# VH-VL binders against Toll/interleukin-1 receptor-like protein (TIR): the designs that were tried, part 5

Target 1, 165 residues: Toll/interleukin-1 receptor-like protein (TIR), of Arabidopsis thaliana (Mouse-ear cress) (q9ssn3)
Amino acid sequence: TKYDVFLSFRGHDTRHNFISFLYKELVRRSIRTFKDDKELENGQRFSPELKSPIEVSRFAVVVVSENYAASSWCLDELVTIMDFEKKGSITVMPIFYGVEPNHVRWQTGVLAEQFKKHASREDPEKVLKWRQALTNFAQLSGDCSGDDDSKLVDKIANEISNKKT

## First folded at step 23 (VH-VL)

Design a3 (from y3 with light chain N31K)
Fold by OpenDDE, last read:
Formats: sequence, C-alpha cells, structure tokens
Structure a3 (fold): chain C 165 residues (1-165), chain A 118 residues (1-118), chain B 107 residues (1-107)
Amino acid sequence: as target 1 above (165 residues)
Amino acid sequence: QVQLVQSGAEVKKPGASVKVSCKVSGYKLTYLMIHWVRQAPGKGLEWMGGFDPERGKTIYAQKFQGRVTMTEDTSTDTAYMELTSLRSEDTAVYYCATHWGDWPFDYWGQGTLVTVSS
Amino acid sequence: DIQMTQSPSSLSASAGDRVTITCRASQGIRKYLAWYQQKPGKAPKRLIYDASSLYRGVPSRFSGSGSGTEFTLTISSLQPEDLASYYCQQYRSYPYTFGQGTKVEIK
C-alpha cells in the first residue's frame, strides 16, 4: 500500500487543531499519512487516471466532527471508505470528535438538521447511501474526544504503530 | 427506491391475535426506523409505536402497551407488528412507515386491513 | 400527550380557490409539525415538514406556516387532484399525535 493512513475530516472543524496535531505525530513516527490540504471542495479531488488515496491506504482515520456530515464531500468520501472497509481492503478507525456516536448512527442531534438540508438538495438514493455509511461507521469500534486531545492523538498513533508492524 | 410491502388483509375474532408484516426492499431494514400507524374506517391516523433512536429502543403508545409488540427480522428485512386481545375497535388499516427521528414519515407501506368481528 | 386540534373537519371549494387548514397544539411543539395528504385507499403522503418546509416533489401551491402552537396548511390554488384528506402531525415528543383530519372536496 502507498499510504499507511488516510485522514478523513472536515477541514473547517479540525484542520487547524486536532488534525494538525494528529498528522504531526503520525509523520513523526514515520507513518505514511495522506492528508488533504485543500480548503475548498471543488467536486473533483483527484484526476480520474489516478487511484484514490483511499484505495491505497491501509487505515482510514475518520474524524467525525460537528460539521462533518454537513459536507456532501465528506459524506461521499465516507461512503467510499466504508465500501473499501466492507471489502476488507482498509481498516476504519472512527473518531467521534465533539459528537455522540449515537447521533452519527441515526443521524440525530446536529446531524438531523444537516440531513434535512441534504434531503432538500440531493437525490434520495444518495442521501440513503450516506445514512447507510454513517450507520455502519458508527457501529465500528472507535474513540470519542475528551478533555485531552493529546491523549487521543497518542492513542491513535500507538494503535496504528502497533498494527503497522 | 425504498419500498415497504405489507402482508395481506386479516379477519380475526375478538380475543385473537394478529401479526402484520412489513417487508423492506431497495434498502436494508437495519438502517431504517420503522413505526406503525393505524386508521379505523372513516377515521383519522393513530400512532401506535416505533423505534426511538435517542432511547435506542421501541416506544409504544400507552394505549397499546402490553398488547402490542413490534419486532424486526434483519435477515429477511421484515418488520412485524403483533396486536393481541383484539377488539372490534381494533378494526383498522395498519401502516408501517419510516420516521427518522425529527424527520417525519416519508416511506409508507400500502396498509393492511385488519377486521375484528364475531 | 400533545393534542392536535385540526379545523375544519371538512370543506368544499372550487378549483383555483385558496384553501387554508389550521392545526393547534395543546402545548408548544416548536417547528416539529408535518402535514400529510391522504387519498382514498392510499397511504398518507408527506407534504410539509418542520411546519413550513416543502417536501421534495410537492407542488409549490402547498405551503405551511406557524410555530409553537398554531399552524396552517395553505393550498394557494386548489386543483382537482388535491381531493383528499389532510392531516397534521407533531413529532416534538412521544407519543406522536395527529390532527383529526380535514376532508377537502372539490366543487
């Protein structure tokens, strides 16, 4: 595989804080990590001729923050990740950052309004796929953010380091 | 597309039980939150119960508690509603429908007529 | 329980008429109010959610308004195909409750 870790996250929420710290630690440990640095969603992240970084990654660390599900781009990415997870080609590591796993599972809480917006704008089938992905995602073993992001970063990095060897 | 297909009409005697099925197609039942609503002939809609994601369990209307049981078979993508100790006033069309928390009913079954008469 | 009082129980109007149906909640339900259309022999069909949001694919002649305890469904220009019963439903809290319904007939 080309990458050890693929980071999935909502840039506006975590790019300049948690993800920055996590990425730094992963790189420090020589863990090959893909992190998107684009601030804007333009509909096409990669050239069609290139393989998706997700496809060539061993682990997907998915950080679901408050506005993760508000982004159709993030949700599409999650669907892709979960498809590969289902095939057994990637290991998904759920991180619930400031959100309750149950809210993600059933798209309640802050996700409720987000999905109402999606339902008004998107094809119903697409919305259902997003729901399915989130539900499956939320049923995986994962971690929740607490009062110390440093500990969470270390935990994630340690888990990846142990599994990589 | 998501479709809910219910079992056929039932005729029951008072005191008997009825179990209505609701088969999901085009999607997996495990991702849905099924609720049941009934409608007596010429009357309005009445919520019977359904899955509450906040509580993580099925909630029943007090009127039917102890007499209604809602179950799911994820292997067959079928939801069930069983109503016992049937009375004449239970004569109604019973609907299964999806209700996603604060996203009100969007997908409905075609309804199942249950007639209770001696 | 939250009681939903719907009015009128029935109405008859001509094609092109403006029709208004009212629903009152016994206590505040914020915006958690939906409107359904039900044609004879068919399951209800969702028209409005969150009091004023038009569901996808629903004709623009349908509109909802209100918050708290007073809500209205309006058909700006009644069409023959709008012959049906209409119901409001609160989903603020369990048990979910419906209005008594309004039967709309076309002259």
Scores: ipSAE 0.765, ipTM 0.899, lowest interface PAE 0.7, mean pLDDT 93
Fold by ESMFold2, fold request of step 24:
Structure a3 (fold): chain C 165 residues (1-165), chain A 118 residues (1-118), chain B 107 residues (1-107)
Amino acid sequence: as target 1 above (165 residues)
Amino acid sequence: QVQLVQSGAEVKKPGASVKVSCKVSGYKLTYLMIHWVRQAPGKGLEWMGGFDPERGKTIYAQKFQGRVTMTEDTSTDTAYMELTSLRSEDTAVYYCATHWGDWPFDYWGQGTLVTVSS
Amino acid sequence: DIQMTQSPSSLSASAGDRVTITCRASQGIRKYLAWYQQKPGKAPKRLIYDASSLYRGVPSRFSGSGSGTEFTLTISSLQPEDLASYYCQQYRSYPYTFGQGTKVEIK
């Protein structure tokens, strides 16, 4: 595989805090990590390269934050990640950052409002696939954010280091 | 598209039970929150119960507590509602319906007429 | 439990008339109010969510308004195919509850 870790995240929420800490620690441990923050590009964001890096990664660390599901790019990426997880090609590590896993599973609370917007803008079949991906994702064993991001970063990095061998 | 297809009409005697089925197609049952609503002839809609995602379990309207059971079989994508100790006032059309989180009921089954008479 | 009170219980109007149906909640439900149309012999059909948002395919003559405890459904120009019963429903909290319905007849 070309990468140990594919980081899936909403840059708007996390690029200057949690993701920067996590990326730094993964790199410090020589974990080959793909972090492509193409959400900074203007206009439409869909790239064949995002699908390609996912395919050549051992793990997907998926950080679902408050605005993750507001992004069609993040949701399309999640659909792809969960397709590979179903095939057994990638191991998904869910991280619930500032969100409740049950709210992700059933798209309640903030996610409900985000999906009302998606339903008004997008093809209904596409929205159904996004919901399915979120529910499948939330059923996996994962970690929730707490008071101490440093401890969470260390836990994630330790788990990857142990599984890498 | 999500579709809910219910079992056919039933005629029952007082004191019997009925089990209505609701088969999901176009999606998987495991992704849906199924609820049951009934409507007596010439009357309005009455919520009976359904899956509550916050509690992670099925809740029942107080009126039906103790004689209604709602179950799901994900292997056949079919939900069931069983009502026991039937009375003539239980004569109604029974609907299954589903909603998304913090949404109203977007999808309804076609309804199942249950008639309770001697 | 949140009780929903709907008025009128029935009405009769001519094609082209403006029709208004009201729904009151016993407690504040913010925007979490839906409207359904039910034609004779059919299951309820969704019309409006979040008090005022139309579902896709619902004719623009239907509109909803209100928040908190008082809500309205308006049909700006009644058509023959609008003969139905109309129900409001709150989804603020379980148990979800319905208004008792409004039967709309065309004279």
Scores: ipSAE 0.707, ipTM 0.874, lowest interface PAE 1.5, mean pLDDT 90
Fold by ESMFold2, last read:
Formats: C-alpha cells, sequence, structure tokens
Structure a3 (fold): chain C 165 residues (1-165), chain A 118 residues (1-118), chain B 107 residues (1-107)
C-alpha cells in the first residue's frame, strides 16, 4: 500500500486545530499519511487515470465534524471509503468531532438541515447514497471528541500503531 | 427511489389480530425510520407509532399501547405492524410511512384497508 | 401532545381562485410544519416542509408561510386536479400530530 492512513475531514472545521495536530503526530510516528484538504485543492481529489489515495491506503481516519456533511466533496469521498470498507480493502476509523454518533447515524440536528439543502440541489439517488454512507459509518466502532484534543490525537495514533502489528 | 409497498386488504372479526406488512424497495430498510399512520373512513390521519431517534427506540401512541407491535425484518426489507384485540373502531386504512431526521413523512405506502366486522 | 387545528374544515372554490388554509399549533413549533395533499382513495402526498419549502415537483401555485404557532397554505390559482383534502402536521416533537384536515372542493 502507498499510505498507511488516508485522512478525510472538513477543512473549514478542523484544518488549523485538530487535523494539524493529528497529521503532525502521525508523521512524527512515521505513519505514511495522505491529508486530503479539498478546500485547498479546489475540490478535485484525484485523477481518474490514477488509483485514488483511498484505494492505496490501509486505514481511513474519517473525522466527521459539524460541517462535514455540508460538503458534497466530503460525502462523495465517504461513499468511496465505505465502498472499500465493505469490500474489506480498507479499515475505517471513525472520529466524531463535536457531533454525536447518533446524529450522524440518523442525520438529525445540524445534519438534517444540511440534508434539506442537499435534497433541494442534488440528484435524489446521490443523496440516498450519502445517507447510506453516513449511517454505515456511524455504526462502526470509533472515537468521540472530548475536552482534550491532544488525548484524542494520542489515542488515534496509538490505535493505528497497534493495528499495524 | 424509495418505495413502500403494503400487503393487501384484510377482513377480520372483532377480537382477532391483523399484521400488515410494508416492503421497502429502492433502498434498504435498515436505513429508514418506519412509522404507521391510520385513517378511519371519512376521518383524518392518526399516528400510531414508529422509531424515535431521540429515545433510540420504537414508541407507540398511548391509545394503542398494549395492542400494537411494530417489527422489522431486514433480511426481507419488510416492516410489520400488528394490532390485536380488534374492534369495529379499528376499521381503517393503515399506512406505513418514513421520515428522515427532523423531516416530515416523505414516502408513504399505498395503504392497507382493514375491515373489522362481526 | 401538540394539538394542530386547521381552518376551515371544508371549502368550495372556483377554478382560478386563490385558496388559503390555516393551521394553528397549541405550542410553538418553530418552522417544523408540513403540508400534505390527499386525493380521494390515495395516500397522502408531501407538498411543503419547514413551513414554506416546496418539495421538488410540487407546482409553484402552492406556497406555505408562517412560523411559531400560525401557518398558512396558499393555492394561488386553484386547478381542477387540486380537489383533495389537505393536512398540516407538526414534527417538532413526538408524537407527530396532524391537523383534522381541510376538504377542498371545486365548484
Amino acid sequence: as target 1 above (165 residues)
Amino acid sequence: QVQLVQSGAEVKKPGASVKVSCKVSGYKLTYLMIHWVRQAPGKGLEWMGGFDPERGKTIYAQKFQGRVTMTEDTSTDTAYMELTSLRSEDTAVYYCATHWGDWPFDYWGQGTLVTVSS
Amino acid sequence: DIQMTQSPSSLSASAGDRVTITCRASQGIRKYLAWYQQKPGKAPKRLIYDASSLYRGVPSRFSGSGSGTEFTLTISSLQPEDLASYYCQQYRSYPYTFGQGTKVEIK
């Protein structure tokens, strides 16, 4: 595999705080990490003639934050990640950052408002696949943010290191 | 696209039970919150129960507690509503419906007429 | 339970007329109000969510307004195919509750 970890996140919510700390710690531990900051790259993720970074990663660390589901690019990426997870090709590590897993599972609260916007603007079948991806994601074992982001970063990095066996 | 297809009309005697089915197509039942709504002839819509994500469980309208059970079989993508101890007042069209989180009911089944007559 | 009261219970209007149906909630429900259309012998059909947002495919002659406890459904130019009963529903709190319905007849 080319990467140990594929980081999926919403840059607007987390770029200058949690994701920066997590990325630096993973790199410090020599964990080969792809950081896909879609807002810095004008929303393009990969060339169709090259295998996606997701396909060549062992783990996907997916940080679902308050505005993750507001981004169609993040949701498209999540659909791809969960497709590979279903095939057994990648291990998904869910991180619920400032959101409750149950709200992600059923798209309630702030996610409900984001999906009302998607429903008015997007192809209905695409929106249904986005909902499936979020529900499947929320049913995996994962970690929730707390008061101390540094402890969460350490926990994630430890889990990846231990799973590399 | 999500479709809800219900079982056919039934005629029952007072005191009997009925089990109405609601098959999901175009999506998987495991991703949906199924609710049941009935409508007596010439009357309005009456919510019977369904999944409450805030409580994390199926809840029933107080009027039907003790007589209604709502179940799901994800292997066949079919939801069920069973109503026991039927009375003539239970004569109605029974609908299954589904809503997204903090949404109204977007998809409705075609309805199942249950007639309770002596 | 939040009680929903519709007015009128029935109305009769000519094709082309502007029709207004009102719905009052017993408690504040913010924007969490839906409108349904039910044609004779058919299941309810979604029209409006969040008080004023039209579902895709709903004719633009339908509109909704209001917040809190007072809501209206307006049909700007009544068409023959609009013969139906109309229901409001709150979805702020369980149990989700419906208004009693408004039967709309075309003269």
Scores: ipSAE 0.694, ipTM 0.865, lowest interface PAE 1.4, mean pLDDT 90
Fold by OpenDDE, last read:
Structure a3 (fold): chain C 165 residues (1-165), chain A 118 residues (1-118), chain B 107 residues (1-107)
Amino acid sequence: as target 1 above (165 residues)
Amino acid sequence: QVQLVQSGAEVKKPGASVKVSCKVSGYKLTYLMIHWVRQAPGKGLEWMGGFDPERGKTIYAQKFQGRVTMTEDTSTDTAYMELTSLRSEDTAVYYCATHWGDWPFDYWGQGTLVTVSS
Amino acid sequence: DIQMTQSPSSLSASAGDRVTITCRASQGIRKYLAWYQQKPGKAPKRLIYDASSLYRGVPSRFSGSGSGTEFTLTISSLQPEDLASYYCQQYRSYPYTFGQGTKVEIK
């Protein structure tokens, strides 16, 4: 595999804070990490360039923040990740950053309003796929953000390091 | 397309029990929140109960507590509503319905007529 | 429990007429109100959610307004196929409750 870790995140939420620290730590530990540098987080993501990194990664660290599900880009990426997870080709590591896993599972809380917007703009079948992906994602073992992002970064990095051996 | 198909009409005696089924197609039941609504002949809609994701459990209308049980079989994508100690006033069309999050009911079954008579 | 009072119970209007149905909640329900259409012998069909948002595929002649405790469903130009009973429903809190319904007849 080309990459050890694929980072999935909402750039506007976490690119300049949590994700920057996580990426730095992963790189420091010589963990090959793919991080999308594109700021285009709106609309559908059909680029083969984005699907390819997922396919050649061992782990997908998915950081679901407050506005993650508001982005059709992120949701399409999640669907792809979960498809590979189902095939057993990638290990998904859920990170719930400032959101409740139960809200992600049932698309309630802040996700409810986000999906109301999606329902008005997107293909109904696509919306269903997004819901399925989020529900399945939220049922995986993961971590929640707390009062110390540094500890969470270390925990994630340690888990990846241990699984590489 | 998501569809809800319910079991056929039932005729019951007072005091008996009825179990109505609701089969989901086009989508998996495990992703849906199933609710039940009934409608007496010529009357309005009455919510009976349904799954509350915030509480992680099925909530029943107080009127039916102790008499109604809502269950699901995810292996067959079928939801069930059992009503016991039937009365003539329970004569109604019973609907299963589903929604997501804080949405209203988007999909409805075709309804099941339950007639309770001596 | 939140009581939903719907008015009128029935109305008769001609094709092309403007029709208005009102729903009042006993408590504030913010925007969490839906409108359903039920044709004879059929299950209810969703029309409007969040008081004023039209479901996809619903004709534009239908509209909803209101917030808090007072809500309105409007049919700008009544069509023959609009013959049905209409119900409001609050989903702000359990138990979910419906209005008593409005039967719309076409002259």
Scores: ipSAE 0.801, ipTM 0.907, lowest interface PAE 0.7, mean pLDDT 93

Design a3 (from y3 with light chain N31K)
Fold by ESMFold2, look of step 23:
Structure a3 (fold): chain C 165 residues (1-165), chain A 118 residues (1-118), chain B 107 residues (1-107)
Amino acid sequence: as target 1 above (165 residues)
Amino acid sequence: QVQLVQSGAEVKKPGASVKVSCKVSGYKLTYLMIHWVRQAPGKGLEWMGGFDPERGKTIYAQKFQGRVTMTEDTSTDTAYMELTSLRSEDTAVYYCATHWGDWPFDYWGQGTLVTVSS
Amino acid sequence: DIQMTQSPSSLSASAGDRVTITCRASQGIRKYLAWYQQKPGKAPKRLIYDASSLYRGVPSRFSGSGSGTEFTLTISSLQPEDLASYYCQQYRSYPYTFGQGTKVEIK
């Protein structure tokens, strides 16, 4: 595979602290990591490069934060990741960062408000697929953010290192 | 396109039981929060119970506690409501309905008339 | 339990009339109020969510307002096809509860 980890996240929510530390630690451990946010430095894209890196990654570390589901880009990416997970082509590692897994599973609370906006503006079939992806994602075993981001980074990196070897 | 299709009308004697089915099509049952609402002739809508996402389980209206059971079969994408010890006042149209989180009922079954008479 | 009280219980109006239906909650429910239209022999049909937001395909003559405990459904120009019963419903907390309904007839 070309990548060990595909890192999916909402940059605004993590404010470059958590994701920056996670990415740095993964690279420090020689874990080949695709960080999607960096693709935007070179301007607008006309192709679905995200599918290609996802397809050639062993793991998808998906950090669902407060505003992850507000982004149609993040939700489209999640649908793709979960399609490959269903086929057995990728292992998904869920990270619930500042959100309750149950709220992600049933799109309640803040996610409910985000989906009211999606429903008013988007194709209903697309919104249904976004909901399915979030529910399937939330049913996987994953980690929740706690009191120390550094400890969470170490835990994630340790889990990947152990599974890689 | 999410659709809820219910079983046909039933006539029952007092003391009997009825089990109404609600089949999901165009989506999978495992993604939906199914609730049951009934409407007696000439009366308004009455919530009977349904899946509570905060508790992760089905809850029942106090009025029906002990007489109603709501179950789901994900292999056939079918939800069920069973009401036991039927009385004449249980004569009503029974609806299944579903909602999204913090959202009203978007999808309704066509209703199942249950008539309880001797 | 949060009780929902509608008024009037019935009304009769002419085509083109402005019609107003009121719904009162026994406790604050913020914006979490829906309106449904139900024609005889049919399941309820969604009209409005979050007190004032119209579902796609609902005619613009329907509008909703209110927050907290007092809510209103307005039909700005009543049409023949609007003959139905109308229900409010709160979804702030379980048990979800409905108003008793308002039957709208056209003269």
Scores: ipSAE 0.693, ipTM 0.862, lowest interface PAE 1.4, mean pLDDT 89
Fold by OpenDDE, fold request of step 24:
Structure a3 (fold): chain C 165 residues (1-165), chain A 118 residues (1-118), chain B 107 residues (1-107)
Amino acid sequence: as target 1 above (165 residues)
Amino acid sequence: QVQLVQSGAEVKKPGASVKVSCKVSGYKLTYLMIHWVRQAPGKGLEWMGGFDPERGKTIYAQKFQGRVTMTEDTSTDTAYMELTSLRSEDTAVYYCATHWGDWPFDYWGQGTLVTVSS
Amino acid sequence: DIQMTQSPSSLSASAGDRVTITCRASQGIRKYLAWYQQKPGKAPKRLIYDASSLYRGVPSRFSGSGSGTEFTLTISSLQPEDLASYYCQQYRSYPYTFGQGTKVEIK
């Protein structure tokens, strides 16, 4: 595989804080990590002739923050990740950052309003696929953010290191 | 593409039980939150119960508490509603429908007529 | 329980008419009010959620307004295909409750 870790996250939420710390630690440990550097979520991210970084990654660390599910881009990415997870080609590591796993599972809480907006804008089948992905995602073993992000970063990095060996 | 297909009409005697099925197609039942609503002939809609994601369990209307049981078989993507101790006033069309928390009913079954008569 | 009082119980109007249906809640339900259309022999169909938001594919002649305890469904220009019964439903709290319905007939 080209990458050890694929980071999935909502840039506006965590790019300049939690994700930056996590990425730094992963790199420090020589964990090959893919992190999208683009702030704009427009159009197709990757060229059709190139394999998605997701496809060539061993682990997907998915950080679901408050506005993760508000982004159709993030949700499409999650669907892709979960498809590969289902195929056994990637290991998904859920990180619930400031959100409750149960809210993600059933798209309640902050996700409720987000999906109301999606329902008004997106194809119903796409919305259902997003829901399915989130539900499956939320049922995976994962971690929740607490009072110390540094501990969470270390935990994630340690888990990846242990699984990598 | 998501469809809820319910079982056929039932005729029951008072005191009997009825179990209505609701088969989901085009989507997996495990991802849905199924609720049941009935409608007596020529009358309005009445909520019977359904899954509450906040509580993580099925909630029943007090009116039917102890007499109704809602179950799901995820292996067959089928939801069930069983109503016992039937009485004439239970004569109604019973609907299964999805209700996503604060997202009200969107997908509906075609309804199942249950007639209770001596 | 939250009681939903719908009015009128029935109305008859001509094609092109403006039709208004009212729903009152016995207590505040904020915006958690939906409207459904039910044609004879069919299951209800979603029209409006959160008091004023149209579901996808619903004709623009339908609109909802209100908050708290007073809500209104409006059909700006009644069409023949709008012959149906209409129901409001609160989903603020369990048990979910419906208005008694409004039967709309076309003259």
Scores: ipSAE 0.807, ipTM 0.916, lowest interface PAE 0.7, mean pLDDT 94
Fold by OpenDDE, fold request of step 24:
Structure a3 (fold): chain C 165 residues (1-165), chain A 118 residues (1-118), chain B 107 residues (1-107)
Amino acid sequence: as target 1 above (165 residues)
Amino acid sequence: QVQLVQSGAEVKKPGASVKVSCKVSGYKLTYLMIHWVRQAPGKGLEWMGGFDPERGKTIYAQKFQGRVTMTEDTSTDTAYMELTSLRSEDTAVYYCATHWGDWPFDYWGQGTLVTVSS
Amino acid sequence: DIQMTQSPSSLSASAGDRVTITCRASQGIRKYLAWYQQKPGKAPKRLIYDASSLYRGVPSRFSGSGSGTEFTLTISSLQPEDLASYYCQQYRSYPYTFGQGTKVEIK
């Protein structure tokens, strides 16, 4: 595989804080990490000629923050990740950052309003696909953010290091 | 597309039990939150119960508590509603429908007529 | 339980008329109110959610307004295909409750 870790996150939420710390630590440990540098979401990021970074990654660290599910781009990415997870080609590591796993599982809480917006704009089948991905995602063993992001970063990095070998 | 297909009409005697099925197609039942609503002939809609994501369990209307049981078989993508100790007042069309938390009923079954008569 | 009082029970109007249906909640339900259309022999169909939001595919002649305890469904120009019963439903808290319904007939 080309990458050890693929980072999935909502840039607006975590790019300049948690994700920056996590990325730095992963790189420090020589963990090959893909991190999207684009601030704008366009939905079609990769050329058909190239394999998606997701496809060539061993782990997907998915950081679901408050506005993660508000982004159709993030949700499409999650669907892709979960498809590969189902095939056994990638290991997904859920990180619930400032959100309740149960809210993600059933798209309640802050996700409720987000999905109402999606339902008004998107194809119903697409919305259902997103719901399915989130539900499956939330059923995976993961971690929740707490009072200290540094501890969470270390935990994730340690877990990756241990599983990489 | 998501479809809910319910079992056929039932005729029961007072005191008997009825179990209505609701088969999901086009989507997996495990991802849905199924609720049941009934409607007596010529009357309005009455919520019976359904899955509450906040509590992580099925909630029943107090009126039916102890007499209704809602279950799911994810292997067959079928939801069930069993109502016991049937009374003539239970004569109604019973609907299964999805209710995504605070997203109101969007997908409905075609309804199942249950007639209770001596 | 939250009681939903719907009015009128029935109405008859001509095509093109403006129709208004009211729903009152016994206590505040914020915006958590839906409106349904039910045609004879069919399951209800969701028209409005969150008091004033049109569900996808619903004609623009339908509109909802209100918050708290008083809500209104409006059909700006009644069409023959709008012959049906209409129900309000609160989903603020369990048990979910419906209005008594309004039967709309076309003259």
Scores: ipSAE 0.784, ipTM 0.905, lowest interface PAE 0.7, mean pLDDT 93
Fold by OpenDDE, look of step 23:
Structure a3 (fold): chain C 165 residues (1-165), chain A 118 residues (1-118), chain B 107 residues (1-107)
Amino acid sequence: as target 1 above (165 residues)
Amino acid sequence: QVQLVQSGAEVKKPGASVKVSCKVSGYKLTYLMIHWVRQAPGKGLEWMGGFDPERGKTIYAQKFQGRVTMTEDTSTDTAYMELTSLRSEDTAVYYCATHWGDWPFDYWGQGTLVTVSS
Amino acid sequence: DIQMTQSPSSLSASAGDRVTITCRASQGIRKYLAWYQQKPGKAPKRLIYDASSLYRGVPSRFSGSGSGTEFTLTISSLQPEDLASYYCQQYRSYPYTFGQGTKVEIK
């Protein structure tokens, strides 16, 4: 199965609000969108017999919210996305939702505490990969959330629609 | 593994300038926040300056403002610290160090002894 | 600037002894206090961050406590390899500042 869009997000932060609106709009526009339910899948998202949804997606809309970087799952996903981005196989669309891009770039602000926790729990090399992914991610052209999520949804959807062809 | 390797010892006359290098390996310099700390013989540690991610620029200790310049060459993954108008009091081991976010210094260079004498 | 006052300047203790080093900040630095160990001829090595968090790989005999303006580094059972100078550092605000250091000798 091929997708137009892969949605990367922290479920607890945005699943029931921004992501739900974005997904609805993308589907309304017949944009094939993969939306993972990480809570239900419990790490069983990918089968070795199937290609990763990321690998067969044209766009990755990555919504970095306050607790995105607190999740090792999200960070692993981001590393994968950024690896494909580096290969030119996927276009990454950064969405900074309630976080400063600069904080993501340097892992400061809320991300500082999150990474302190990661450093105590995770392999140092893995943590470095996460940092690298976030830094590279934050250097990409992206959008920040503002006062109106509907406008952001429309913007993202329009951009994808225009590039889909 | 992140490693910081500094240039060799320097001997300078008063009034001269010194430029110490700090080469990063195992990670890209562009991902790091480089700071410089010096230590006079038998004395404590003194912060000289470093990159502030909030301001997006290098911040210098007031004591060294006007005399110190910290630069980076991302193409060679090398950071530099230049100190001008050297004085005998500038005799010290100079360290480059790096940290993450609001994190203390995680990695240190081996230090560069700069001796200022007539 | 935030001044860090460290005490004592030096101490001598026997192996197995409990050692305590104190650091006082001239103003509140919350938890943004680190402790470093520096052995002769070597660069400092981080031991504690955020006042009380032990870095990975650091022996458990090291511990940090405190918040605000008063902080303490404790070595529960001094070992011969602990011979070094120890420094506190605040990273709450620029300029970063260090304590004067404590030289720990082993009897």
Scores: ipSAE 0.655, ipTM 0.857, lowest interface PAE 0.9, mean pLDDT 92

